VH-VL binders against q9nrl2r1430to1533. Designs and how they scored, part 21

Target 1, 104 residues: q9nrl2r1430to1533
Amino acid sequence: GGVHELSAFEQLVVELVRHDDSWPFLKLVSKIQVPDYYDIIKKPIALNIIREKVNKCEYKLASEFIDDIELMFSNCFEYNPRNTSEAKAGTRLQAFFHIQAQKL

## First folded at step 2 (VH-VL)

Design n13 (framework fv_nezutatug)
Fold by ESMFold2-Fast, scan of step 2:
Structure n13 (fold): chain C 104 residues (1-104), chain A 122 residues (1-122), chain B 107 residues (1-107)
Amino acid sequence: as target 1 above (104 residues)
Amino acid sequence: QVQLQESGPGLVKPSQTLSLTCTVSGYSITSDYAWHWIRQHPGKGLEWIGSIYYSGSTDYNPSLKSLVTISADTSKNQFSLKLSSVTAADTAVYYCARGYDEWSGYDAFDIWGQGTTVTVSS
Amino acid sequence: DIQMTQSPSSVSASVGDRVTITCKASQDISTYVAWYQQKPGKAPEPLIYAASTLQSGVPSRFSGSGSGTDFTLTISSLQPEDFATYYCQQYDSYPLTFGQGTKLEIK
């Protein structure tokens, strides 16, 4: 939707960014630091990109916003083995997201 | 509370290697963040030298890349700068810093060491 | 490399004044700008990141704005402790680069 939903998206992104487990998701993975990442992950995304899309009013439906957040988590679990700090952070942040997204 | 403290020799001879260490207290350097070296020439602005990510990956300023090595000593919770073949142009105050902002990641500096002065002269 | 150009290079002001410092990037850097305050003989202190987000403990009289190539740091009511040199920094692309600094001096 409208301006009301865009305001709710911005609030939710801010809550995600401020969460202790957001660190793997703040920026795109560096090609220099993790050179095989982009061979495995074909649709990279991060919270900074999602927030920019929110600010530019690029999400027309709540489902589009939710899809981008879920893509971010899906990428994390695809690349990172289950017992890594990245995957554990992703699991906790995704659970937090699912609770907060009920407000949308 | 997280604190960073630089250490190393205040005087280095031309053509030698400058070695500086940053000791981090209150946080493990392998847990998160990027850990950076920045310098400031006398009476001038700030120049980024390079960084080491918590995973051990390094990034260097291309103008210094052939001369710079940044490494971590996880047992001492330290990261270090080696700058080879120094000249008088390398005279500066050297700072270590933590890169973190909760909004965009690891390249804005939220904690700085107090700085250590290095003079290159024979 | 992304060039960061600050304007003015120096500004003279009085306590209570509104002071504005600008920073221009040579290419679009979105909101990846930080601002630092440096007093003589001291390390830089962080003020702002992500163009407009205040660092913890920074007084509310400081504010940042801008996106793309043009960025502004504003001090709404200058205090005696604010006389210092201010630096902008881009962190969109490596190498990380700083502006040349703006020296804020007593009028």
Scores: ipSAE 0.000, ipTM 0.573, lowest interface PAE 12.4, mean pLDDT 86

Design n14 (framework fv_nezutatug)
Fold by ESMFold2-Fast, scan of step 2:
Structure n14 (fold): chain C 104 residues (1-104), chain A 122 residues (1-122), chain B 107 residues (1-107)
Amino acid sequence: as target 1 above (104 residues)
Amino acid sequence: QVQLQESGPGLVKPSQTLSLTCTVSGYSITSDYAWHWIRQHPGKGLEWIGSIYYSGSTDYNPSLKSLVTISADTSKNQFSLKLSSVTAADTAVYYCARDLEYYDTSGYPDYWGQGTTVTVSS
Amino acid sequence: DIQMTQSPSSVSASVGDRVTITCKASQDISTYVAWYQQKPGKAPEPLIYAASTLQSGVPSRFSGSGSGTDFTLTISSLQPEDFATYYCQQYDSYPLTFGQGTKLEIK
């Protein structure tokens, strides 16, 4: 929506990017490196895409922003077995996000 | 503005190890980029050698995998190629190149260095 | 490995001509193909990616088309600076592979 709302999204995505557990989420999974990913995950997303959408004012509601972040975590848990470094990083980063999202 | 500069020996003897370095300016090699080594044999087409990603992981052409090592020195913003046990067939112009590593453009080198000529001869 | 085959291997043309270069992949690569221009003594310069998307700064006389296994690069009105060797490249899967090149020479 407004200027203050977009600033809040930018602040939150920056905090997610800087978090130690953001490494699986910084950019889209490469089709060439992990070709079966796109057979399983139908709506790929990553923090760089979400940040670009914030900068282009594509989120009209906080719920749209939150939905994209949650989709990112959902994709992680769908593709990666629970014992992987990716899934463990996702679990910790999602918990951090839920705390920070209370400010939205 | 990105600048890529290859450096290394112009002449290498058979059986030796070829070592080349790519110096990157204008971008951090640890950002959301990947970096390729690609060579061109005299009068022939282009051959992909391998890639190093912002994470430090690597992929190599299977035809060269046992002979190739690509590594990065983040303090100097450089990445390097070592090709062991060279023969006359390794005579080529060697290029380093940037890959934006975006969702659907991973594997597309969108910016190339000027190239360095390597001759393998006794 | 995916083999990329270009035709013709060379073509002679005059300024103002429409030139077409084709590239065939040995298996379905969707639209994951790029085109490059290389002048003597210079590095390849990207022209097109995703089969038909023009690289920023490339003149509109260049266009690409195709999907699956058959791809085309077209220069609608050849200019003196366009005499060069052109390469296609697939990026559907590793290893990355290139066509053998098409040399565009002045008639």
Scores: ipSAE 0.006, ipTM 0.624, lowest interface PAE 10.0, mean pLDDT 87

Design n15 (framework fv_nezutatug)
Fold by ESMFold2-Fast, scan of step 2:
Structure n15 (fold): chain C 104 residues (1-104), chain A 123 residues (1-123), chain B 107 residues (1-107)
Amino acid sequence: as target 1 above (104 residues)
Amino acid sequence: QVQLQESGPGLVKPSQTLSLTCTVSGYSITSDYAWHWIRQHPGKGLEWIGSIYYSGSTDYNPSLKSLVTISADTSKNQFSLKLSSVTAADTAVYYCARVEGDYFYDSYGMDVWGQGTTVTVSS
Amino acid sequence: DIQMTQSPSSVSASVGDRVTITCKASQDISTYVAWYQQKPGKAPEPLIYAASTLQSGVPSRFSGSGSGTDFTLTISSLQPEDFATYYCQQYDSYPLTFGQGTKLEIK
């Protein structure tokens, strides 16, 4: 990891947050509104948690950052059926992420 | 267009805290990557002190980490350096600098620098 | 920390000369190198980033090359305004580190 990797992580998270399809990923899924989510998803994560880790310089390798983002998408596709708004948003945001992550 | 200007006392006594401010004009300190403090001892080369990101997170040179604090005042578009327990070895010209980026490109080198402010540490 | 070693420490040259300054990193830093020019009493000015990319407005007689551990700054035809001290800097890893500088002076 170079210092440009840390700056690139911050930029990439900001791009993801500002993307139209980020809405399912901004914060952890509500335990009150969707209680069975946490019975199915054992490693919940969201963009606000990833952004906090970036700000605290907890990612030492690009692979660690990429793994957390991919975990977020994996959780989405595991919980949500393919034709839901959440799964469709996740598909588009993941494609956008893969293009941007080529810079890392 | 973008300008950086250092300000602070030119003379500081040993054991005191050196406080310097960088005022940024023509560009927002919250809109892009990182803002740096660099110093240059008389007749010597450049030494990086630390940086503050647009997010507010900081990185410091490990040789100075326990002595240095960098902070931002977004309402004034300024970022500042505090260096505690100064000695004659802290006598230097202090510069602030910017790293600008674009989401499509890697961070650039330090592309805009202030003119520098001379700090002398003596009794 | 990554150590940046510049050579030579000084070079004497004449207008029109080709000047080469080298910079060696103590470990692989890919292309994360910038070069700066500093004139007496002035702040450093950026010349090159990413080892070989010229900053906007920098004359084409300046060029950079290298990757990994060995980097070079070349001035193809020295002009009077080019007499200055030149610094390399790595930005692969914190802390950011600079070379010792190379002073380019009139023969």
Scores: ipSAE 0.000, ipTM 0.562, lowest interface PAE 15.0, mean pLDDT 85

Design n16 (framework fv_nezutatug)
Fold by ESMFold2-Fast, scan of step 2:
Structure n16 (fold): chain C 104 residues (1-104), chain A 120 residues (1-120), chain B 107 residues (1-107)
Amino acid sequence: as target 1 above (104 residues)
Amino acid sequence: QVQLQESGPGLVKPSQTLSLTCTVSGYSITSDYAWHWIRQHPGKGLEWIGSIYYSGSTDYNPSLKSLVTISADTSKNQFSLKLSSVTAADTAVYYCARSYEDILTGYDYWGQGTTVTVSS
Amino acid sequence: DIQMTQSPSSVSASVGDRVTITCKASQDISTYVAWYQQKPGKAPEPLIYAASTLQSGVPSRFSGSGSGTDFTLTISSLQPEDFATYYCQQYDSYPLTFGQGTKLEIK
């Protein structure tokens, strides 16, 4: 039912959100749930914020969009030890992103 | 004290557009929360329809995305649901609800629900 | 979509009983689970979020546990006002999805 016309950035964000490994990245980490996160991570970001920026046309260059996605992965690897499910999900999702970003 | 109240017509004809409004009191809809529409079909469970964030950004259930629009009227402290081309399958109780920091606390406040019947 | 499956679909219990309701996610959702109580003709009321954190004003006889894919809601000593339908919800990813509900009935 119905075809939706999506921008390249919106389509890529939707694909990332739907990926099985997106779960650590869907929303900002809460101070209530993870008390030390914001002591370690100074530029928090998540897919819901990136999608909001896409919808408001705040990305003027593909590089700006890519930088925000890469910041999200960088934060994941900074906070989470490499043996965690979060870091493993981040590694797989980042690889998927690099393949999809070639279409931008 | 935060309160949510749904309003709209209880009877809608097939193929028409269903329009519901949620009036929020005790809190501004522009302040740090997400605002949701959820429905419950007779004798069945809960189905998330979509949300509008304090920023004005929206997300919709993919099964309904081509049919649903959620919007906010910040001057009236209201947010609204429009569901186009309704059928008998859209007969349900419709709820509005709030979640803190997108949905990290789950839904902390719900409206009382409004019954919508789609019938000719 | 993440599928949430509740077990059992219904349970009969007596006042004072310990009642356990389970919820299984089709994929890892960490602790992004909420539980709601719904009485006939009423809107759902929040009980628990983040799998184990009680909502403000919820009696301490309610508790939640679990992480990953398996979650449990426990009522340690059932009271008359606890007979209701209970729903779990994942808020790990969109679309948000609910379990089918567990009806708690008086034995």
Scores: ipSAE 0.000, ipTM 0.537, lowest interface PAE 12.8, mean pLDDT 84

Design n17 (framework fv_nezutatug)
Fold by ESMFold2-Fast, scan of step 2:
Structure n17 (fold): chain C 104 residues (1-104), chain A 124 residues (1-124), chain B 107 residues (1-107)
Amino acid sequence: as target 1 above (104 residues)
Amino acid sequence: QVQLQESGPGLVKPSQTLSLTCTVSGYSITSDYAWHWIRQHPGKGLEWIGSIYYSGSTDYNPSLKSLVTISADTSKNQFSLKLSSVTAADTAVYYCARETYDYVGGSEYYFDYWGQGTTVTVSS
Amino acid sequence: DIQMTQSPSSVSASVGDRVTITCKASQDISTYVAWYQQKPGKAPEPLIYAASTLQSGVPSRFSGSGSGTDFTLTISSLQPEDFATYYCQQYDSYPLTFGQGTKLEIK
């Protein structure tokens, strides 16, 4: 069950992972590297977690998948000042996502 | 299989800059993970020096002050350590290592692959 | 910086013995502890992460326990290949820090 939706979501996640601007989003922010991150961000998420959720058939609707991707970008913009390389990468990757998500 | 190999001079004079390179094979340094330098002083334990992320961001051990620089050459699949103004206290075996990547945990960051180590002696 | 203190500094043991090594953190690090084994002239190899999770391929005679500040590595039935130096490492906060090591020697 859900094999066709999993294929579409998996393809999109793979495209995001392969994008040059995916580096801030590949895995959860480390508490070691950014000790205050989890004091500020209460719903952390990353592409590795989203891909795992896709593989476990946890998304029942395309909107749930889209919400998790948008949460990831929202967290980026909440934590990182606008002029950072992280925020700039997030802006470009989010634009790419919006184009690709039209296929869903 | 992921393999890491350190290279650099075995002998460095005091006050000079130590330069070491880690060559990674079987995995691209730009695709994921963080890459670290760790050293081991003769007869002592392990000391973390610093890291470089697949993004190019670096973190350094504050105890080494401003003396350390880590950089990456993605075209050669290498990352390098420069330690300036070395003294006899910098004599050690230097290791490069990969930080783990766990899809389930995301936060489980320990060293899953290590180079064999390269011995550096600081002596006149 | 978080200090990691291991005890004992060295242990002499025989094949078949149960060996326990302790690691104490200077502050609460939850379960963000890894254990490594290092043989003479070789790089450290991971044994355990997240305080109690065994690395793939590591024999089940190795186990880890603890949370907060007190952690233990246990070898339930020592084998000849287990004679090595063991290190704990915290990965809760930067800088990453290691214990001073415990050398496990043949009696």
Scores: ipSAE 0.006, ipTM 0.577, lowest interface PAE 11.5, mean pLDDT 84

Design n18 (framework fv_nezutatug)
Fold by ESMFold2-Fast, scan of step 2:
Structure n18 (fold): chain C 104 residues (1-104), chain A 121 residues (1-121), chain B 107 residues (1-107)
Amino acid sequence: as target 1 above (104 residues)
Amino acid sequence: QVQLQESGPGLVKPSQTLSLTCTVSGYSITSDYAWHWIRQHPGKGLEWIGSIYYSGSTDYNPSLKSLVTISADTSKNQFSLKLSSVTAADTAVYYCARDWGEYSYGDFDYWGQGTTVTVSS
Amino acid sequence: DIQMTQSPSSVSASVGDRVTITCKASQDISTYVAWYQQKPGKAPEPLIYAASTLQSGVPSRFSGSGSGTDFTLTISSLQPEDFATYYCQQYDSYPLTFGQGTKLEIK
């Protein structure tokens, strides 16, 4: 990946962060507030981790970036029942991501 | 409404460490991607010093990297700049700024008022 | 480092004039350019990002254009409050760099 390819990942992460439905995904889930989360979710990730990886050029392929974003959504749907605010936000944000990711 | 305010000594002696703090109000420093320090030498343009991310990770201008440390205190909603071994060339107005660029990282939407630092004996 | 060069270094104009300021990058930066306005004794204020997108609340007389290496800031009908120094900034790559500034002064 070139500078413009990394800039494209950064643009997409910024768009995700600023989306109204990003609130469940901004930071890792708190172990203090949600103590059973890490018993269920074995590969936790959040937008702040993904953005730091982009900034440090840790994604060599677009597929690696996409895999991390999809892991984030997968974790959301695994932990949160579908009728929760978190799952609903995740569904809308994932749809937005799929549209934007077509540009990568 | 977001407000940033720089604070620190207005006068620093050569060879000492310059220490500045940016206090953020109306917004949590962990809610945005990054926070930056920028300086402006008298009668000259702007120079980016470095950034700190919500994760606590930092990036520094390579021209200053060995001299600069940026840190955050999330309990006080502050981030700080330390510039070691200062010289007269470090005399400048120092700004803190928020990284809230639409569509991409690296542009600034809120700036502090700036604090003047003079390096002299 | 990507060098940003502004032209002119100063421009004298009258209220109602059309003013253009140019910014040239030493390499292709796509549209990753922001423009800032700085008044004496104050912090820079954001005007434009992504080369051509106005910041919220910025008057429509301001516009930006360009891509690649050549960028322009235009003020279509200069107002008294527009006399200031203007800076371009690239955010394509690290380190972040600014132009040297253009001072817009009363004729």
Scores: ipSAE 0.005, ipTM 0.575, lowest interface PAE 12.7, mean pLDDT 85

Design n19 (framework fv_nezutatug)
Fold by ESMFold2-Fast, scan of step 2:
Structure n19 (fold): chain C 104 residues (1-104), chain A 123 residues (1-123), chain B 107 residues (1-107)
Amino acid sequence: as target 1 above (104 residues)
Amino acid sequence: QVQLQESGPGLVKPSQTLSLTCTVSGYSITSDYAWHWIRQHPGKGLEWIGSIYYSGSTDYNPSLKSLVTISADTSKNQFSLKLSSVTAADTAVYYCARGDIYESGYYYYMDVWGQGTTVTVSS
Amino acid sequence: DIQMTQSPSSVSASVGDRVTITCKASQDISTYVAWYQQKPGKAPEPLIYAASTLQSGVPSRFSGSGSGTDFTLTISSLQPEDFATYYCQQYDSYPLTFGQGTKLEIK
């Protein structure tokens, strides 16, 4: 029941964190190193925040979890030009996520 | 190579607060994993006390929840246990350990353990 | 809470023997079981996780099996260094719980 549901979300987050292309998404973008990020991105999120929400049982529906992951990718593509390492990593990780999310 | 080392007083008086620290080397406690406290009473089996995740979230054994606090000092790469209102029943060897989140599980077994520290609660 | 019950509580064996230790969960835990070995004065060391997956570096004489409620740890040919206490642990549900332990003693 609840542990099986939590294990599905947590398993997927673990797979994303361990993916080679997760590096832009592990933690929130630094306000000090990238000060204009928070002027452009109104709802910042990262894998560490999403995993914390999973741990606190804050996702009641799979759609809520999927929405947060998609927001993370959307922020990446909004801020980063398509030719950047960040955007390329995001594109590959998002494709991986879409395949894995079929299990939810 | 990841290593965990417990430290704290070996003798605590009844009604006081037991404070133990786990120092982690070779890995950042904020990068991944769950970080656990487990104890073993003399001649008995293992009891899970609680855990703190790399995110800072905590889970406690319900039998101990009102007495236990686990926290992290990320600048020192340490996590600590505070157990309030101790009695002779809290005499045990205390271990810290790292738990991996398995591909199909929310919580995992403990793959790296500290050597343990003996705590005696005595007047 | 999920209760983990080990059988036997102690077993006496000789080097070269096949030893079997069992662990029963009070409810279905799928394959979310780990096994640990603890030698006197030492911390537990992981042997097996996911009921049957051998931890890296653990000798192949150790094996695990089971699913649901009944789990088994087998040592196919006991060595002198294997005399220890063995614990099963479930990680299906919080709180995490351990079996009471099985002490493996020299005959």
Scores: ipSAE 0.000, ipTM 0.560, lowest interface PAE 15.0, mean pLDDT 85

Design n2 (framework fv_nezutatug)
Fold by ESMFold2-Fast, scan of step 2:
Structure n2 (fold): chain C 104 residues (1-104), chain A 124 residues (1-124), chain B 107 residues (1-107)
Amino acid sequence: as target 1 above (104 residues)
Amino acid sequence: QVQLQESGPGLVKPSQTLSLTCTVSGYSISSGYYWHWIRQHPGKGLEWIGSIYHSGSTDYNPSLKSLVTISADTSKNQFSLKLSSVTAADTAVYYCAREGDYYKSGIYDAFDIWGQGTTVTVSS
Amino acid sequence: DIQMTQSPSSVSASVGDRVTITCKASQGISSWVAWYQQKPGKAPEPLIYAASSLQSGVPSRFSGSGSGTDFTLTISSLQPEDFATYYCQQANSFPLTFGQGTKLEIK
């Protein structure tokens, strides 16, 4: 058979992962390396978890998908001071996301 | 070219800690990629152990999480695995591997470079 | 955890044969499957990523297909160097998991 075409949500996640500023968001923050993260961030999320939810058809509305991506950025800005590499990457990637999300 | 080389003790006694090191040549660990440990039990399939990212962030197989620690030494261009309280079930060939290019080329969901593997036997 | 089940566990074939190996995921994994070849005493070598993308340097006789839960690796004209064990791997979610392997043997 042929390869199944990726969904719109999956295609957008692919574009986010490929972005130069995706590095802080690719996987969940390690509890061992950053032990206070989960004391501060109550709803942790990352691109790999969002990708899993897309593949399991857990997003029924575009707003649900957008909310999870926005949660990811919100967590970044809550934990990381504005002058950090993580926060700067998050700011640029969020701007890129807002442009791409207009297609949803 | 990029090459990975495992080193370790070969023989470990039950209840001891297994320590393995992967030396990376031809590429700086701090320049990107996820770096993984994978093992293969005698006559059986492959089991993912965990990964490390240059920031120090780690991911572990939940079945091993209480027993495993992965760390990186960017000054030596190495990453290491410690597995505590080993038993005969930990006898395996241990591989280090690189996963994909998430920083330059996009999604790449395969282990594209593997070390040759190091055999670890847990026996008294 | 996502379970990856390969069929068959072993297959016997002759040089020039078309060989197919199937991999089934216990849950939908989109196209996030890689395939590896392992020869005795050697590390696995990547063949296919993202279900159907050929790894650089791999001969064109290898191809991958599938989506969702069912995936296939095909060797269009078997060569002597292709006798090996083949593994599928899902990259959809943690923990990363492999199939049990399919041993390709000389008939």
Scores: ipSAE 0.000, ipTM 0.565, lowest interface PAE 14.7, mean pLDDT 84

Design n20 (framework fv_nezutatug)
Fold by ESMFold2-Fast, scan of step 2:
Structure n20 (fold): chain C 104 residues (1-104), chain A 122 residues (1-122), chain B 107 residues (1-107)
Amino acid sequence: as target 1 above (104 residues)
Amino acid sequence: QVQLQESGPGLVKPSQTLSLTCTVSGYSITSDYAWHWIRQHPGKGLEWIGSIYYSGSTDYNPSLKSLVTISADTSKNQFSLKLSSVTAADTAVYYCARHDYEFGELSYFDLWGQGTTVTVSS
Amino acid sequence: DIQMTQSPSSVSASVGDRVTITCKASQDISTYVAWYQQKPGKAPEPLIYAASTLQSGVPSRFSGSGSGTDFTLTISSLQPEDFATYYCQQYDSYPLTFGQGTKLEIK
């Protein structure tokens, strides 16, 4: 049996969106601006998509919500070399997420 | 409430340039949406003409060659279509529409204008 | 260009009937298909996106299914307001393309 609290997931997504390092994660990457992204990343995801899934009650377990957030970070580190501003933002936001996720 | 409204001449003569404007209210065209022109010929289905992104970048249907230009006027919250050298085949209802860029650069049209009828005739 | 073929081109039905409309893509488009309803003199209105996701405010009698090349729109119990023309649209690649339309008519 799984449990989830929609208000807890929504609050966490709002905190992630408000974080200074959320800018690479707010929306799906543009194919026009980054033409090779979708050749490398096969499961694209972003905070706006995760928030929509929360609002539609699509996460039955906290682990499913956490998996989508972790996929978002994994995509960032897969595409972006570690010395880029995107990867650095992802590293800091992921650390913030791990602290906040302890509440779930 | 976001609303799209087409405006332009209902009658255009062959060989002239058709100019249509879409006025967006309740939402900024420079936000995270893309804005499109779509037309519907009498007795035919829907044909996508082209798009303009919030960045100002444009995409056009190859079947319309280089005859089409889409532009934006952010001060008026409008985007416009110009179709040059029109013929009777360009007679159609013209719609402007929005797609949510957050689902990627390609998507469905979640909001449409009411449409404006254009007749190309001498 | 990706060709979208709808069948049937027209269907006659009665209130309370179950109606199915099919759309076939000329190549794999995953789930990047939307369905629209158009009433005479009006703009198309979205019903379904991502093949099976119902647009907000659309009655639950509408449903979509399919993946790859074959897609279906189903109306489980026709209401008088459902008599209209229905279009599918792919958004996998440019240029964006629509099916030719299916006219749903009163028997």
Scores: ipSAE 0.000, ipTM 0.552, lowest interface PAE 14.7, mean pLDDT 84

Design n21 (framework fv_nezutatug)
Fold by ESMFold2-Fast, scan of step 2:
Structure n21 (fold): chain C 104 residues (1-104), chain A 121 residues (1-121), chain B 107 residues (1-107)
Amino acid sequence: as target 1 above (104 residues)
Amino acid sequence: QVQLQESGPGLVKPSQTLSLTCTVSGYSITSDYAWHWIRQHPGKGLEWIGSIYYSGSTDYNPSLKSLVTISADTSKNQFSLKLSSVTAADTAVYYCARLSEYYDSDAFDVWGQGTTVTVSS
Amino acid sequence: DIQMTQSPSSVSASVGDRVTITCKASQDISTYVAWYQQKPGKAPEPLIYAASTLQSGVPSRFSGSGSGTDFTLTISSLQPEDFATYYCQQYDSYPLTFGQGTKLEIK
């Protein structure tokens, strides 16, 4: 849902949000639910923040957009052990992203 | 159940600043969604004023230019509208409303009851 | 800005009638259209989003259709509670814009 500006970046973010494996990435991690997250992860980011940056035309290069998406995945793998549902979702969503990013 | 309630003065003098607050209950304004201000002029349709995203970022209708400021008070679960240099054209019913940022809802699904603002000497 | 134009501005109808309201966008907005119902003294209530998806709890006599620039809201068999003003809204791009409204009045 929400406002759609029909940019290539916005279309890709919408596809990521709609993916079954997007649940760990939709919004920033809660300090109440995960108290040590912000001790470990120094540059937190989530799909809602990335979408907002796209809508405000803050990405001047495709590489800047891709860097923010990759930061989101690297944060996931840094914090979550490989065998967790979060890390498994991240692995599948990142593979999906790499396929879709070929269209940029 | 999520509920929104507007509050503010019903009468504002020309050239003054209109200040309205929306109190949100049943949901945290920092958890999700975009939180919007919409107004309706007497006998006319709806006009979008602006929004504050749950992350704190704001968007404003360009037709209102630098006259609008939207802000949040997370401790009170409120977001507020300031409209400076008002004129009689700003006389309207003002609504606060919630818009989904996710694929499962693309409409303003929760609205306040509206508050009437008259700009008059 | 994307301009949304509704027609008609007002319509008089009887209970049991089929009513159609149209909405035209000044540019292609795909299916990014919502419809709202507003009764006097009340806030608008959502009926439809994504041009044709019915909001939860809305009666099935309401339906939406269209894509691109032309959109239609249909009420298949009017009930007494349906007499209200109806608005379309695009959410393809900011600023968000609404149609001017269609007032549905009892004959």
Scores: ipSAE 0.000, ipTM 0.561, lowest interface PAE 13.4, mean pLDDT 85

